# VHH binders against Serine/threonine-protein kinase mug51 (mug51): the designs that were tried, part 19

Target 1, 306 residues: Serine/threonine-protein kinase mug51 (mug51), of Schizosaccharomyces pombe (q9p7q6)
Amino acid sequence: MPALLKINKKKNGQTKIDRLFSKRRKTSLAIEKNHSKASMCTGQSPLNIISYNVPPLIVLRNKTIRNSIEVLVEEMFRDIQMRQQTNVLVAQCPRMIVETQLIGLFQSNYTSVAEELEQSIRTGDIRRLYLNRSDKFCGESCLILRPEFDKLFTYYLCKFKDQEHIYTLIFKLHKLLIENPLPSYTSEELKFNWEERRLLISMGFLILAGTDSYGISLPNLGIFTHILRNSRNDLSNYLKKRPYREVIESSLYNRNVSVACKKKNEAFFGWKFRLCDAIGAGLVDSFMTTCGRAFRLTKKGLEMKF
Key: E = the ipSAE of ESMFold2; O = the ipSAE of OpenDDE; V2 = 0.75 times the mean of E and O plus 0.25 times the DockQ between their complexes.

## First folded at step 12 (VHH; framework vhh_gocatamig_d2)

Design p1 (from n5 with T104H; at its last look DockQ between E and O 0.32; V2 from the best seeds 0.00; counts 0 for: pae O 2.4 > 2)
Fold by OpenDDE, look of step 12:
Parts: sequence; C-alpha cells; structure tokens
Structure p1 (fold): chain B 306 residues (1-306), chain A 123 residues (1-123)
Amino acid sequence: as target 1 above (306 residues)
Amino acid sequence: EVQLVESGGGLVQPGGSLTLSCAASGFEFRYYMMAWYRQAPGKKRELVAGIHYGGDTVYMDSVKGRFTISRDNAKNSVYLQMNSLRAEDTAVYYCATDLGFSDHWYEGYFDLWGQGTLVTVSS
C-alpha cells in the first residue's frame, strides 16, 4: 500500500506546516528582504507575486473578453525568466491557455476573472485545441479564444509570407476557423485535399483525432509541453524533499527567486505559472495556513513519473 | 548576440570523412531543435539532418547510414559527422534553428541560420 501521504492533520487548529513555520518567525523578515532583491533579478515585483491574485474583474468588464484573456496569458508568461524567449513563445502561442493552467487559476483564486473565463469556455467562446504528441499528454489540452486566432495566424502568415502555397493553406485554415469554429472537422468540413491535410498535419496545424476527424492544433507545442513537464517534475521533486511534502507560498517564491538569480537557465516558467499548472494538473493542492497560502503534493503528484 | 557559427568545412576526397560543428550563442540551446541544411550550386536548399531537443533525429534518405547528427548542450553545439563522402555531397552546409521553439521539420520554421561552411568532395 503506498504510504498514504500523512495529511497534515490540524492539531490545535494548526496544520503541521504551521507548526514548522511558526518556529521560523525570524525568517519571514529575511524573506521579505529577499523579495526585493528577487524583483531585481527576475523583474518580478514581490507585490506582483502576492497580487497575482487579481487581475481585477474590472479588466473583463471594461475590456473585451479577448483582451482580458490576452492580459491573463501575458501575466502568466511575465514571470518566464528569459524575456526574449518569452516574447517568442507568446508570439507563437498568443492568447493560448493550457487547460491545466485554467483549472489551476480557478482553484487557486489567483485570478478574479475565473468565473467569467469559465463562462466563456462553457459558451464556446474558448475552443479546445489538442496538444501535439497527445499520446504523451493524455487528457491535456489547450484552450484558445477563437477570435484570438487572428494574432496567431497573423504571426504564421508573416512567417510563411515567402512560401505562397503554405501561406495560402494557412490563410484558408484561418478563414475556416473564423467562419465555422468547430472542435473537430471531418475531411469534408475542412475542404482540404489529402496532400493539403498531410502538409497541415506535418506543420502542426491539424491532428488526427479519429477516423476522418481532424483536430486543430498549434505548431511548436511540443517544446512547450516538454518544458511544462520539466516544470512539473522539478516542482514535484522539490516538494518531495520538503517536510510533509508541503511548502508555504513565500518559501516557494523565495526558492524560485533564488534559483532565478543564481541559475538563470534553470526555470523557464515563473513560479505562478508553474503553480497554476501543477494545481490544475492535480499534482499540487493549495490550502491556507496561519502563515499564508501553502501547497502540498497530492497522491497523483507523488505517483507521477516524468 | 543570437547567432550560429559553422566550422569544419573543407576539401575532402571521395570516401573521406568530415565533421562539421555549429556553435550556438545568445539563446537557451537545450530547448531548440537544430538542423543541418545544405545547398549545392544550382540546387535548392535541403534538409540534411535534424536533431530534436529531446534527441530524436531525422535524416535525408541519401545520407542515412553515412551522416550522424549529434548535439552537446553543455557546449551549445551541434555536429554533423559525415562519412563516406561523395561528390554529390558537395555543398554549402548551414546550421539552423527555429527560435520559435520548432517542433516540426519544416524549413519555413527555421529563422536563425549560420553563414555556412563549404564542403567540397573532389578527387
């Protein structure tokens, strides 16, 4: 029987982690001081980390859902350590949100827009896209607001502007998605011949979802998935080494900042994105302690092999 | 500065061997697919070999069994070992990557190129 994660039973109203950290009151001041240094290294404001809690609902109310999602995605990627690479990644995956991050956002209360975002998903404003190499990422998907394909396809159209045949295909696909947004398409619905479909598959715009069923995908999701897996693995490994497999948010932040400052190349994603993803994936649970928000490794997180 | 720099080209006799090197700088090399392309005089540029960030490799049919692509992430370098060279292998060889994190072996995705290194196979 795999050793049941000794769930931190509250003794006297305090979690085990609370007891561990209550003795470290002196270290909290050190963490705050380190946060200021961390912001210089990562470009992250400690306030932004704590306040990642709320893109204000005001953003969704005063802006289009599209703009709100774009801002959310940008915020999620802001903490990616390599700014140049971040820009490239965001450019290739504009306004794309992985389902696990959305779930994480909904559960973690890191955003006040969660309800509206959920409604957008339910109404079909946000469509689900399959990940490349879905066999390795079973049940994982990306969500994208349909109208936001414009930036994505504009990027690719620009990239392939000198290749007339590819440009034409991408343009046609973009038009199809605008005119007839579906989660999947038959060959008849796609209106592409076999060679065109093959080419689009090879380029990562289409995937085979079943017999005569094609899903829409995005090119270059492979590397994103790879980095995401590495992120999950790193976080899981870290938590496995922690007492009770738990960590308070401030400590996790400090770790991330420390790593980012010392080893610029180790963490592609920022800690917020990583946490949202891990929570969404069911690997990590979020809970409140007397010391603030904390995270713990779930049974699923323990069992995951990366 | 983001750049690729090829080296190792030269004159070699048929049946000979040559190793090309490409040194990358200015980006996180380990996250990127790397490829070798070649362009012979009067011909289109063609993919010779590619290596994924995960280590998977692809080869042009004509070079299978003769050429080997490898990478060293610690050195930010990709290599092309060329054995049993033929006259038809004469070309300028280019190292390339997609700074957009390519997951596909399509030439149009590659946006960073080296200056190329000339390989001449002649008796």
Scores: ipSAE 0.060, ipTM 0.464, lowest interface PAE 2.4, mean pLDDT 66
Fold by ESMFold2, look of step 12:
Structure p1 (fold): chain B 306 residues (1-306), chain A 123 residues (1-123)
Amino acid sequence: as target 1 above (306 residues)
Amino acid sequence: EVQLVESGGGLVQPGGSLTLSCAASGFEFRYYMMAWYRQAPGKKRELVAGIHYGGDTVYMDSVKGRFTISRDNAKNSVYLQMNSLRAEDTAVYYCATDLGFSDHWYEGYFDLWGQGTLVTVSS
């Protein structure tokens, strides 16, 4: 019954001081206790919350904004089963992120990277894209890396190669965006007349974001927003059906694939992508429990419909 | 092989109803947006209604409340229910889709078209 041994057997043995000395503790015993508590966390009783200070969902070795976007893009379809990987929507989805996913990724540290993001947009290395606004849940902007952005422009230039007026319009826009990258543009900065701007809006390359303020978009972003809506609806509906509207993280990752198989017509983003989005959009809160990281639907997440 | 085939056109009196159908083949229909366009004699082709693969719909102002677009992914078909028909609805109606996944109703994106079905509204 030594005090040291009892400290090793104590429930919730992660104190500030104990963590400083935890490198010298018997790791196998602590792991076994944590696994036992996780197996007893049924979700039918309220989770035992330890802290609202949680580790990041994705550990970044390189914390630049460019790498953060790359890592999130790698998570977009990580949980896809073999059959769903051939879904045409998954294959055609632009590789990009919702800007607020950076809030979900960095959480309390987001302020430290926000200035870097704005500088990267002004260099043109990252493009801020605006989505067609039909619902507040989709967020207001997305981020795409320049290579993916240029690839999509090249596609549309090829598509309209035999229609000189349209080709010239798209070419001029792309050249302007490369030579004078800005987060948004006034009509004076765009250097297009009213008719040209109206046409670019109808084609999905521009969005009027305010009085004389134009955001940049692309015509195929609807694929992304469709999968985003599906992913948000799936998570929200799943949490609404649970007691206390909460779930441990491991249960999400191990969730029965039969939902995706039974809904063969739907595509979903990978879980880490989805959770960064849900946190950044304020749809869920994250916290630590005796059974590991968990999530709970917020009031916003409960009330929001897509 | 890859095609859209419209049907259901005909002669109808003002105030009448008609249902147009469009059968798709040769592609995975459920993943594509579908549109109905119409062209009256001597006029430019115009978007009547569209339905996104996620189910969202769009209508031109003059048909809103009178026409309903729907899709049946199991039958690879899209429908246009037209009620309260008027003389100005007389046109050839075309079914169309964008195989390139440009999720906008700009007509220039639509690269697969049916041959059309004539709707005539007259007393």
Scores: ipSAE 0.545, ipTM 0.802, lowest interface PAE 1.8, mean pLDDT 81
ESMFold2 (binder alone), look of step 12: mean pLDDT 84; pTM 0.854

Design p2 (from n5 with M33Y; at its last look DockQ between E and O 0.01; V2 from the best seeds 0.00; counts 0 for: pae O 15.4 > 2, placed apart)
Fold by OpenDDE, look of step 12:
Structure p2 (fold): chain B 306 residues (1-306), chain A 123 residues (1-123)
Amino acid sequence: as target 1 above (306 residues)
Amino acid sequence: EVQLVESGGGLVQPGGSLTLSCAASGFEFRYYYMAWYRQAPGKKRELVAGIHYGGDTVYMDSVKGRFTISRDNAKNSVYLQMNSLRAEDTAVYYCATDLGFSDTWYEGYFDLWGQGTLVTVSS
């Protein structure tokens, strides 16, 4: 069983950070309540990125799984169309959450958020991307075998209907996925020449997974992964500069509020999403202090090179 | 209707063999991990075996070499061949899948369960 990332629970003693912040007035709780407003200032929320309105479970129960997926895909693309003018990058990101982020959420005290996310996953509203390593994105293997892919590809086929060459490539790729769903493909297995592969990579449907190894992806997922890595790096660097490599939640929140409006990449995820991701990845631990929730850089986080 | 239906349970003598079957319906079976869980009286439910999309398998240590999980996508079915059965294998066996598409074997992620089938190993 993959070991759940051990979030170090505070042993009975005062943490070092408690000594540093013991004099700070509990104004932190008021700031935490406004995190949604802060995210609105950036026009983005972690939940807006990873989730949509959760349909009732009864919808899934009253329809076949296939029908539910069709509706989900339609809603997803509708949302993309609606958001394209405000945030193209976010709009083009599918309803997905990284497994490590889920782990972080579930193991953190964000129980309400975790529950909501879990519910969304149960209804099929959110799809999970998986990491085989904390620093290596491998969500593509998960995506390949998802029923939604059929409908997604259908959408893209329609989108590129007037571009015969691209249409043909996407069609072939779709057919391959249906007939032989694999977590990765060799060039021989793909049956695409170099130029075709290059084009598919540029379009975001194909990714390089290794030497003569290709994974299937969704458009802009590479960008998502890049931003995620940058997010981890930023948080790690911030913590490295903090006393004892620790920070209380309120301080972290304030930092993100102050910076999020200025940094597009940070605004993309939102501070909660970034934090949960780092926790899930094992880079950051969550623990309780007398001043509230705090976070610290783990050994893994310290050693991680981005 | 989305469902899993187990069959094949029964009474067997120690050292005997039994094959459990689980028939899936209402979802695209080929896209889902399948697992067998068991729950003995007074014990927690535990993972017995799991099978991936591509046929990779996982087993609990106590059943390794004795139990074999397999799947037939054409029949929308998963099987558990149990050989060299022991008294400690007595339990209700459940077929399960995660409709959330997880590759993890955490019980909490499984949201579709069969009704279970009782396996009793007794002399």
Scores: ipSAE 0.000, ipTM 0.245, lowest interface PAE 15.4, mean pLDDT 63
Fold by ESMFold2, look of step 12:
Structure p2 (fold): chain B 306 residues (1-306), chain A 123 residues (1-123)
Amino acid sequence: as target 1 above (306 residues)
Amino acid sequence: EVQLVESGGGLVQPGGSLTLSCAASGFEFRYYYMAWYRQAPGKKRELVAGIHYGGDTVYMDSVKGRFTISRDNAKNSVYLQMNSLRAEDTAVYYCATDLGFSDTWYEGYFDLWGQGTLVTVSS
């Protein structure tokens, strides 16, 4: 006679607890159950999809846009910290997100989040940063919370403390952004002459985003986009090689801790950070299976090249 | 000791070739983009060529097709192959990097520089 166990659930996702496995289970029944699960979860057959209604990758106690960004940033290098691997790019990377991650986190609810996001940008609590080197990041922007944004400005002010003209220019820009936060600026709103604007563009603080429209940027966004490109490329290549281009979530977590990832000696974001981005960018779909949450390359993800 | 050391400069005839080398030490070379700048007498320093840590390159217009920048991460070195040299290429050539990871070619971010190597193109 079979023994039953109470179901235990994991914090970061719904895990099916096989209550049919007990210390007293019959050998014949256990063999049949183990064979069935092993076949469905090893990738020899397509995963058995039970729902496209998937829990969020990160469960938020507080769904405000500020908290959502803070929680995503906590996931940024979680898997790297587990490996104890030191990487200079990881140490220097700004703590920020790409907007696709909000799309991936909130999915069908993103429209209401987008309204809150735009208001937070107008108050200056969040800054949208325009990419100046994102040939493959068309239509994407980065989002940074004001404390991290101010920290980066302080870094550049210190860097140029002995060059009065440069220091003054950066100082005035930062003060303007604090006192008059806007999504973008006209030349009149910026209060800089043409030479000053050209210099700020060359330094990476401004991007000309259209006719008389300037977006705000930072000189070190390339660190973030480099790691993001690495993370997207790795995920795409990994899934391309798998049967049916799909994988259960637990297998992805093991990959980031694996010896193979350590040998690459490249910076990658943590898996929840990466997956929110990949879903929001339309590179993978998520779904629930009898083996737990899983992901599959979309047509867009299959065709992607960096 | 964090350092960049250039070599390979010298006197060459117009139309000739030189290869400049820059050896890096004291930092994880593969994570940094590298640039060659040059300064002719009485002129401002100018970017000649740059190479991103991912391998992408940039060149000033006047050297495109004649100069090639490359890097060897195993040897912690960056190179500038200069072909079809002209008198206008006469300058002190410097290799440089930005230890602060600003990912633009704005000269003011470059905070580690070599000592320079003189290239003279004359008859």
Scores: ipSAE 0.493, ipTM 0.787, lowest interface PAE 2.1, mean pLDDT 80
ESMFold2 (binder alone), look of step 12: mean pLDDT 82; pTM 0.832

Design p3 (from n5 with Y53W; at its last look DockQ between E and O 0.41; V2 from the best seeds 0.00; counts 0 for: pae O 2.5 > 2)
Fold by ESMFold2, look of step 12:
Structure p3 (fold): chain B 306 residues (1-306), chain A 123 residues (1-123)
Amino acid sequence: as target 1 above (306 residues)
Amino acid sequence: EVQLVESGGGLVQPGGSLTLSCAASGFEFRYYMMAWYRQAPGKKRELVAGIHWGGDTVYMDSVKGRFTISRDNAKNSVYLQMNSLRAEDTAVYYCATDLGFSDTWYEGYFDLWGQGTLVTVSS
């Protein structure tokens, strides 16, 4: 996008200033440092790490959990090249986040918001959803705000409006989830018979997470997990091909601008969304360098199959 | 026009092979999971094989190892390679998808179906 290109160009064009407080022999010192920095920023040498204490990817003025989810959702499709083919996925994708993106967003400050998250889940303002086993995202949960959650239920109620048994089942489930919000449920808490629970599992509304433990899901999470899998694969494969499996932030943003991009028809989340996910999932580390913020593939990210 | 069109059905001897094709039109094929269902006379329609938009596959137990589902997004097509055919594989085979982007194999979500192609396995 033009605005993204301008932002990335400014980051790529940032002046390298070496030790502003020490300018006694600027020419010889500047030549030596500029040569070293240019080599490192081109990826031929390891990036020169200044700190692992990294500014947040998104600066939040309002640090509430609801606002954090809204801001991440705003980043979901910020960098996508708008084409007719991708409009279907954008329109149909549930507006939600991977729960661990909050770890990527807040990092060391996550504990300050974790209680608020659990309280919001208990009130039903935020719903924890479990990814369907068919999506191969074991051990991950997602967070969805109540309005989006209710919209998705309304869709399925409309879809089955002429099938009274199914409609009643979905309606009862939705009402229970609103009135008694929990992260997961026992059969006693759900108040459905075994046949009803089996049907809800087959329809993708419930996941059996253990002996008499049911997680909540939705049938259409596959759009989200598909784009997430593509986003993780793209980042991982790109970093695997780098000499030190690292990259400066501006180089990532420039990938979406390339006219020669071989994956033009693939859908990816926006970079800030993707990077919060990658950090929170432990797939990359972030750090500051003399060339700006950078990311490096972790051992987990190198070994994980997507 | 939004449609699925199956082809490749026919009469085959036990132990033989057959490849079914399903051509999709009128929608962005690459973003949809695709399934093959079959229905023998007097029986309920059943899922034979499915392929997720990410490439993961599922098979009913009786066809695992004998049937292979694949897709070609460039040709907007899904295929079912059927090997070691048996008499019990005789059925009308349908390709199907869910335009609502469900990622479960619950038959009630599938809202676009082909007309079907008959496979007969007979001595």
Scores: ipSAE 0.471, ipTM 0.779, lowest interface PAE 2.2, mean pLDDT 80
Fold by OpenDDE, look of step 12:
Structure p3 (fold): chain B 306 residues (1-306), chain A 123 residues (1-123)
Amino acid sequence: as target 1 above (306 residues)
Amino acid sequence: EVQLVESGGGLVQPGGSLTLSCAASGFEFRYYMMAWYRQAPGKKRELVAGIHWGGDTVYMDSVKGRFTISRDNAKNSVYLQMNSLRAEDTAVYYCATDLGFSDTWYEGYFDLWGQGTLVTVSS
């Protein structure tokens, strides 16, 4: 795992943001307090995924842990604009969490994922899932809840019901994933011939992960990754324009609300999701100030071209 | 209502040009891949051209250099400019998209279709 997230330890000194906001009127603090309550997940310490060097995850097998992650996913998507198209997207990519988003959630203390999740991950109860177009999203992976994963496969089976060959392939792949959940597969383990593998790659169910190594992916992730990149770019650009490239949480929230209200079509993701993703990706650091939680653009965030 | 509506079909002479239009409604057009399909009498439906939300395009080999697919997100429309039309281009042309936000050009992913517009190339 790239050491992407430097948790800004409380430097003994007044942060730059503290200097900027010390003059803020008492009224802004009241708004900050109200919004902070919404962001504080009451519960156990979040999983420190960075410290344990947890590998990318795909499919969660443990029901209890799945429920915990499901709650986390719901929290991430709570503030997403609820449009018909958004619902379609979520339905087609159900309960997917990008690894960076998980890291961001944990680092930002927006999750109450229990320690048992960490143990379950280490024991291999959770598989790895790759994104489509991994070349464009290098090193990025998703975590998928098993029941939702199954729903997705069911969706595709229904979609391709009139194409017997494709249906059979998808069915076989689904069965393989259920019976032998691995983070990657050799050609021998997949039990697909070259043409079948090629077809599954073209359809977005398989990716090449190395020499004779295949990762599992899902189709229709392109738009999700596109929107995610746009989200990262937008947040980065916003922070670049801020003094010291820093912003307090309340300001970021207000910005997102403002944008969502004024430009209904532009804000797909909620601010929490966007923030967690950026933190996890190493583009943004989180730190505490006298005014509350704040965020800063990292060197990586500054240098990244989207 | 989620729908695609094609227009612009008609009778044209060989070597002529025609522009097809497809108007989309009921969904966020800018996030979807759009494609033109055609089906000639007695033949299977085939992908003619596709355009990604990012602007990437795909064409069937027989129409490369003659046909151009484009989109206008502000108008929720996709277009197919057809030049140098041939008799073999005679077909019903369909506009299509995948409401599942597909990023592949596999035909089976497309689940929203227009009613089609007839293009007849004849002397």
Scores: ipSAE 0.038, ipTM 0.456, lowest interface PAE 2.5, mean pLDDT 65
ESMFold2 (binder alone), look of step 12: mean pLDDT 84; pTM 0.846

Design p4 (from n5 with F101W; at its last look DockQ between E and O 0.40; V2 from the best seeds 0.00; counts 0 for: pae O 5.4 > 2)
Fold by ESMFold2, look of step 12:
Structure p4 (fold): chain B 306 residues (1-306), chain A 123 residues (1-123)
Amino acid sequence: as target 1 above (306 residues)
Amino acid sequence: EVQLVESGGGLVQPGGSLTLSCAASGFEFRYYMMAWYRQAPGKKRELVAGIHYGGDTVYMDSVKGRFTISRDNAKNSVYLQMNSLRAEDTAVYYCATDLGWSDTWYEGYFDLWGQGTLVTVSS
């Protein structure tokens, strides 16, 4: 089964409007007005929402799907610089994105780029990889560009070069993916017997996506999903501690850099990469305030444990 | 000097307990999953327990509730606490990891192994 995107665009306008009207009454006092403005920008009072039409987190000059993935990958480790332990995680992490990050990146243009994405998958320029390795990522998928995908496949071919049965199985799968690229495969389309399919599943190259539907995966996705789980947990826990479960962008950026520098042996994705993921997964909403762009934890984000 | 060194094996009575240790060196231990495998004479090597770098664990069914895997990243060590030992637990126990970061428990990915420590359960 293809990834099902559940985007909650519903806005609780009454609660937000009531907060705005309340702040307008207090703003009529000159001395209180100066202290109230400082409190609003620090998160001590509800943020003053002026629009739900927000600029994109990343401004794209070239809006093709290929370029969009490249730009997101460039943001992946922007905030991880010089901690010795985190270099291992950066070096080992596959360069790929969560598919739903494209919702956060393209906003209202997503429908037109979604069609381009499916075409690029069918040409084999982009591979959809499935994350059904745990309940925490059920129904989610990742996108990887062909050069990175082929590099990772070549690594496993080399790793098993002296084990003919395994090498032949991996080689046959890679050849199939090159010659007949599809978003997912039936057993008839794969042309592997049940023993071969079971072994490929145990090795992490295939995932059952439905009754007779196989998704493609890779054995080394675990570092990516580990960092993704930590990224989502950290953001959710941070926002839960805010009085209104909301934060301005500059404060979140500063926290992301500080956490990346302070937590031993943890890699965090760059803040733009993290926010595209959180928006796409429906964990946060974004909006404009008098203090700039801000984010608020959704009901889904509050209730989810990663 | 990348290596794994097991210790703590020995002779124990049925129903007894042992703790196996595995010391790692030459790599950044905290980023790697660790596994304990065992091999009895004439049998295939089998996964006993594993611990992910994120803390999640897996156990073979016959040892669930009796064995506990744990890790200490500060000491670069992984442990297997074995309780209620039975004769069928007699085996050489190996610790292992995958330096290639293949995040499954498929034995074929594990490329770094210790020398093993013998556990014998008899009277």
Scores: ipSAE 0.520, ipTM 0.793, lowest interface PAE 2.0, mean pLDDT 80
Fold by OpenDDE, look of step 12:
Formats: structure tokens, C-alpha cells, sequence
Structure p4 (fold): chain B 306 residues (1-306), chain A 123 residues (1-123)
């Protein structure tokens, strides 16, 4: 079980960040009042990480596991800037969650959802997909719900409808994935010839995972990975500039809202998604303070070169 | 409005140089791969050069060493510097991108195209 939220041991009953913010109690109240207006302008989710850690039990109990996960993923994407381009990205990566975000969720108080996720992984409802350019993102993977994966394939089938050979190939792959959902396939299991496999690799649907082992991937994950790296870098840089390399959740939220309002083009991901990712990636730790949830840059986060 | 607008085409002598420009609007340019395609009369459209959002470039073999693709994210523009032009380079040149974010150079992914600019290499 990934260790729950590392609660920073309070030295003398106060965290370093508590000492910093104890003097600023007056300013924190002003920030909370502005959150509602700012969220409307930026399209960012008004949900705090704390609130995110407590999923509605209704979602988990009244819906299938897959539906619950779908809602969770939708919520993660909700705080992404709502632009037409963002919609395209989401359309091409429906209900996709990177492993690091899952790890982040597992480390959160999302215990019921985390258990559901684990079960879904074990039952094969969620498939692990490798990222494109795995050499640059070693060990990173994406998980996708099978039904959403189907939607993605439908999208691509539509996109390539005028290219009969490609359409047929994608259709065949889609059929295979439906009939035999595996995390990886041998050449025999794929039932594609070398040329077909090569083409699928070039198109980003297959990756080489080992000797005669093929992983399933998604086209156009490169941009997602690129943006994700930028997100990590931005967050890390921000934290590096903070006293003790720590920040309270409210301040971080305010920063993101401010940035999103002033610089419409800078924050692709919402702060919630970014934090989940960073936590999952081990770059950021979450801990509780007297002022609420806080985040700090880890040693790994400090050492990371982006 | 989401669009690409090419410029810079024209008549040039063999051995001459020309710079094509493509101005993008309506999308976050910095996050997209950009490509130059060309189509000569009676020929299929072909990828000439591409530049990744990360800066990596790809070239058609016949233009390697002669053509250079570059981008300026601040100007939302992609460029194709063409040197040592040959008669066989005569074509309509198109700027293209995949609004779905491309990670590959497969032509079928590109769904946004400019109107094209004619390059004629003739003595």
C-alpha cells in the first residue's frame, strides 16, 4: 500500500509552514472569498484537494465501478482550461488517467475510490497503456477504462474513415481489444503481420514492450506528456521559490487562479490535476498544517531536471 | 477562427531561395506539431518538413540540407526556408497541423490546412 499522506512530524507542534503563515492569518480569509469569482473566470474547479479526497458516496454506491471511475476522471479533467483545444485533447484521451495521478489518488484520502480503482485494474476494467516516447518518460504509463477506450477507437475510426486500409487496421485492432483485453500482446496474439504492426507502431497504437511483446498505446500522447512535464516543471519551480519549498493549498489555488486569469495561455491543466500528478510522481508531498493542507517539494522534486 | 495562412510563395530561378511563412490563429500554437506539405501537379501530396512542439524536426529526403523548418511560438508562425531550389520543388505548399495534437508524422492525422502557396521554380 503506498504510504498514506506523509504527515510531517510537527516540530514543537508547528510545521515550518505554520510558522510562516501564522503571521498571515488575515490574508488567508481574503483569498477564500475570491475563489468563487476567480473560478468562474478561469474555468478551474472550485474544488479543493481536501474536498477531492472525499468523493461522494453516491457516486460509488449507485453507479458501477466503471462509472464511478469515469466520473472521477471527468472531475480531474474539469479543472483543465475549458478551451476548444482542451476539448479536443479530452476527446482524444477520454477518461484516461496517468499512473502518477492514480498514485496520487491512492495516497489521498480517496480510500473508497482508490479501492475501486484497484479492483478495476485487477478485473481488467482498466487497461494499462504505455506512453509514447517511453524513453523520455521511463516507467510512466496511462490507465484507461475499457468503455472509454472504445470511444477513443470510434473517434479514430471516424478520423480515418476515408483511408480504407487504415480504417480496417484500426477496426481490427479495436475488435481484438474488445474480444481479448490484455495489457500486452505477442505477435501471435495480435494477429497482425509485420507491416501492419509497423504501421500501427508508427501511428502510435502499438509499442514494443519487449521481445515479441507489444503494448497498447494511444496516438497523440506526446502532447499530453509534454504538457505534463511542463506542469511538473512549473510547479517545481514555483515551490523552489517558496519559503521552505512549501505552500498551503489555498495559496497554491490562488496562484493558479491568478495565473489563469492573467495569463490565459499558461495553465493547461487545472491545479487539482497538477497536484495529483506531482504527488503521484513523488515530486510533491502533501501534509496537514494548522492552516490546512500543504504541499512541499520532495528531494526527488528538487533533483528532477525537466 | 481556427486557421492557417501561408505566404511567401512565388516565382524563383533554379538555385534560388525562398522563405515560406505560415501564420496560425485560433489555437494554442505552441502545443501543436506543424508541418509543410507540398503537392505538385499530377502528384500526391507529400510531407516536406515537420517540426514538433518540442522542437524536433523531420525532413523529406530530397530536401534534406536544403530546406529548414522553424517555428516562432511568440508569432504563432512556422517557416520553411528553402535554399538551392530545383525545378522539382515546384508545387503548392501547404501548412498543416493536427488539432488533436499529433505525436506522429502520419499525414492522416493532419486536419487543419492552409489554402496553400504556389512555389514555381523556373528559369
Amino acid sequence: as target 1 above (306 residues)
Amino acid sequence: EVQLVESGGGLVQPGGSLTLSCAASGFEFRYYMMAWYRQAPGKKRELVAGIHYGGDTVYMDSVKGRFTISRDNAKNSVYLQMNSLRAEDTAVYYCATDLGWSDTWYEGYFDLWGQGTLVTVSS
Scores: ipSAE 0.019, ipTM 0.359, lowest interface PAE 5.4, mean pLDDT 64
ESMFold2 (binder alone), look of step 12: mean pLDDT 84; pTM 0.855

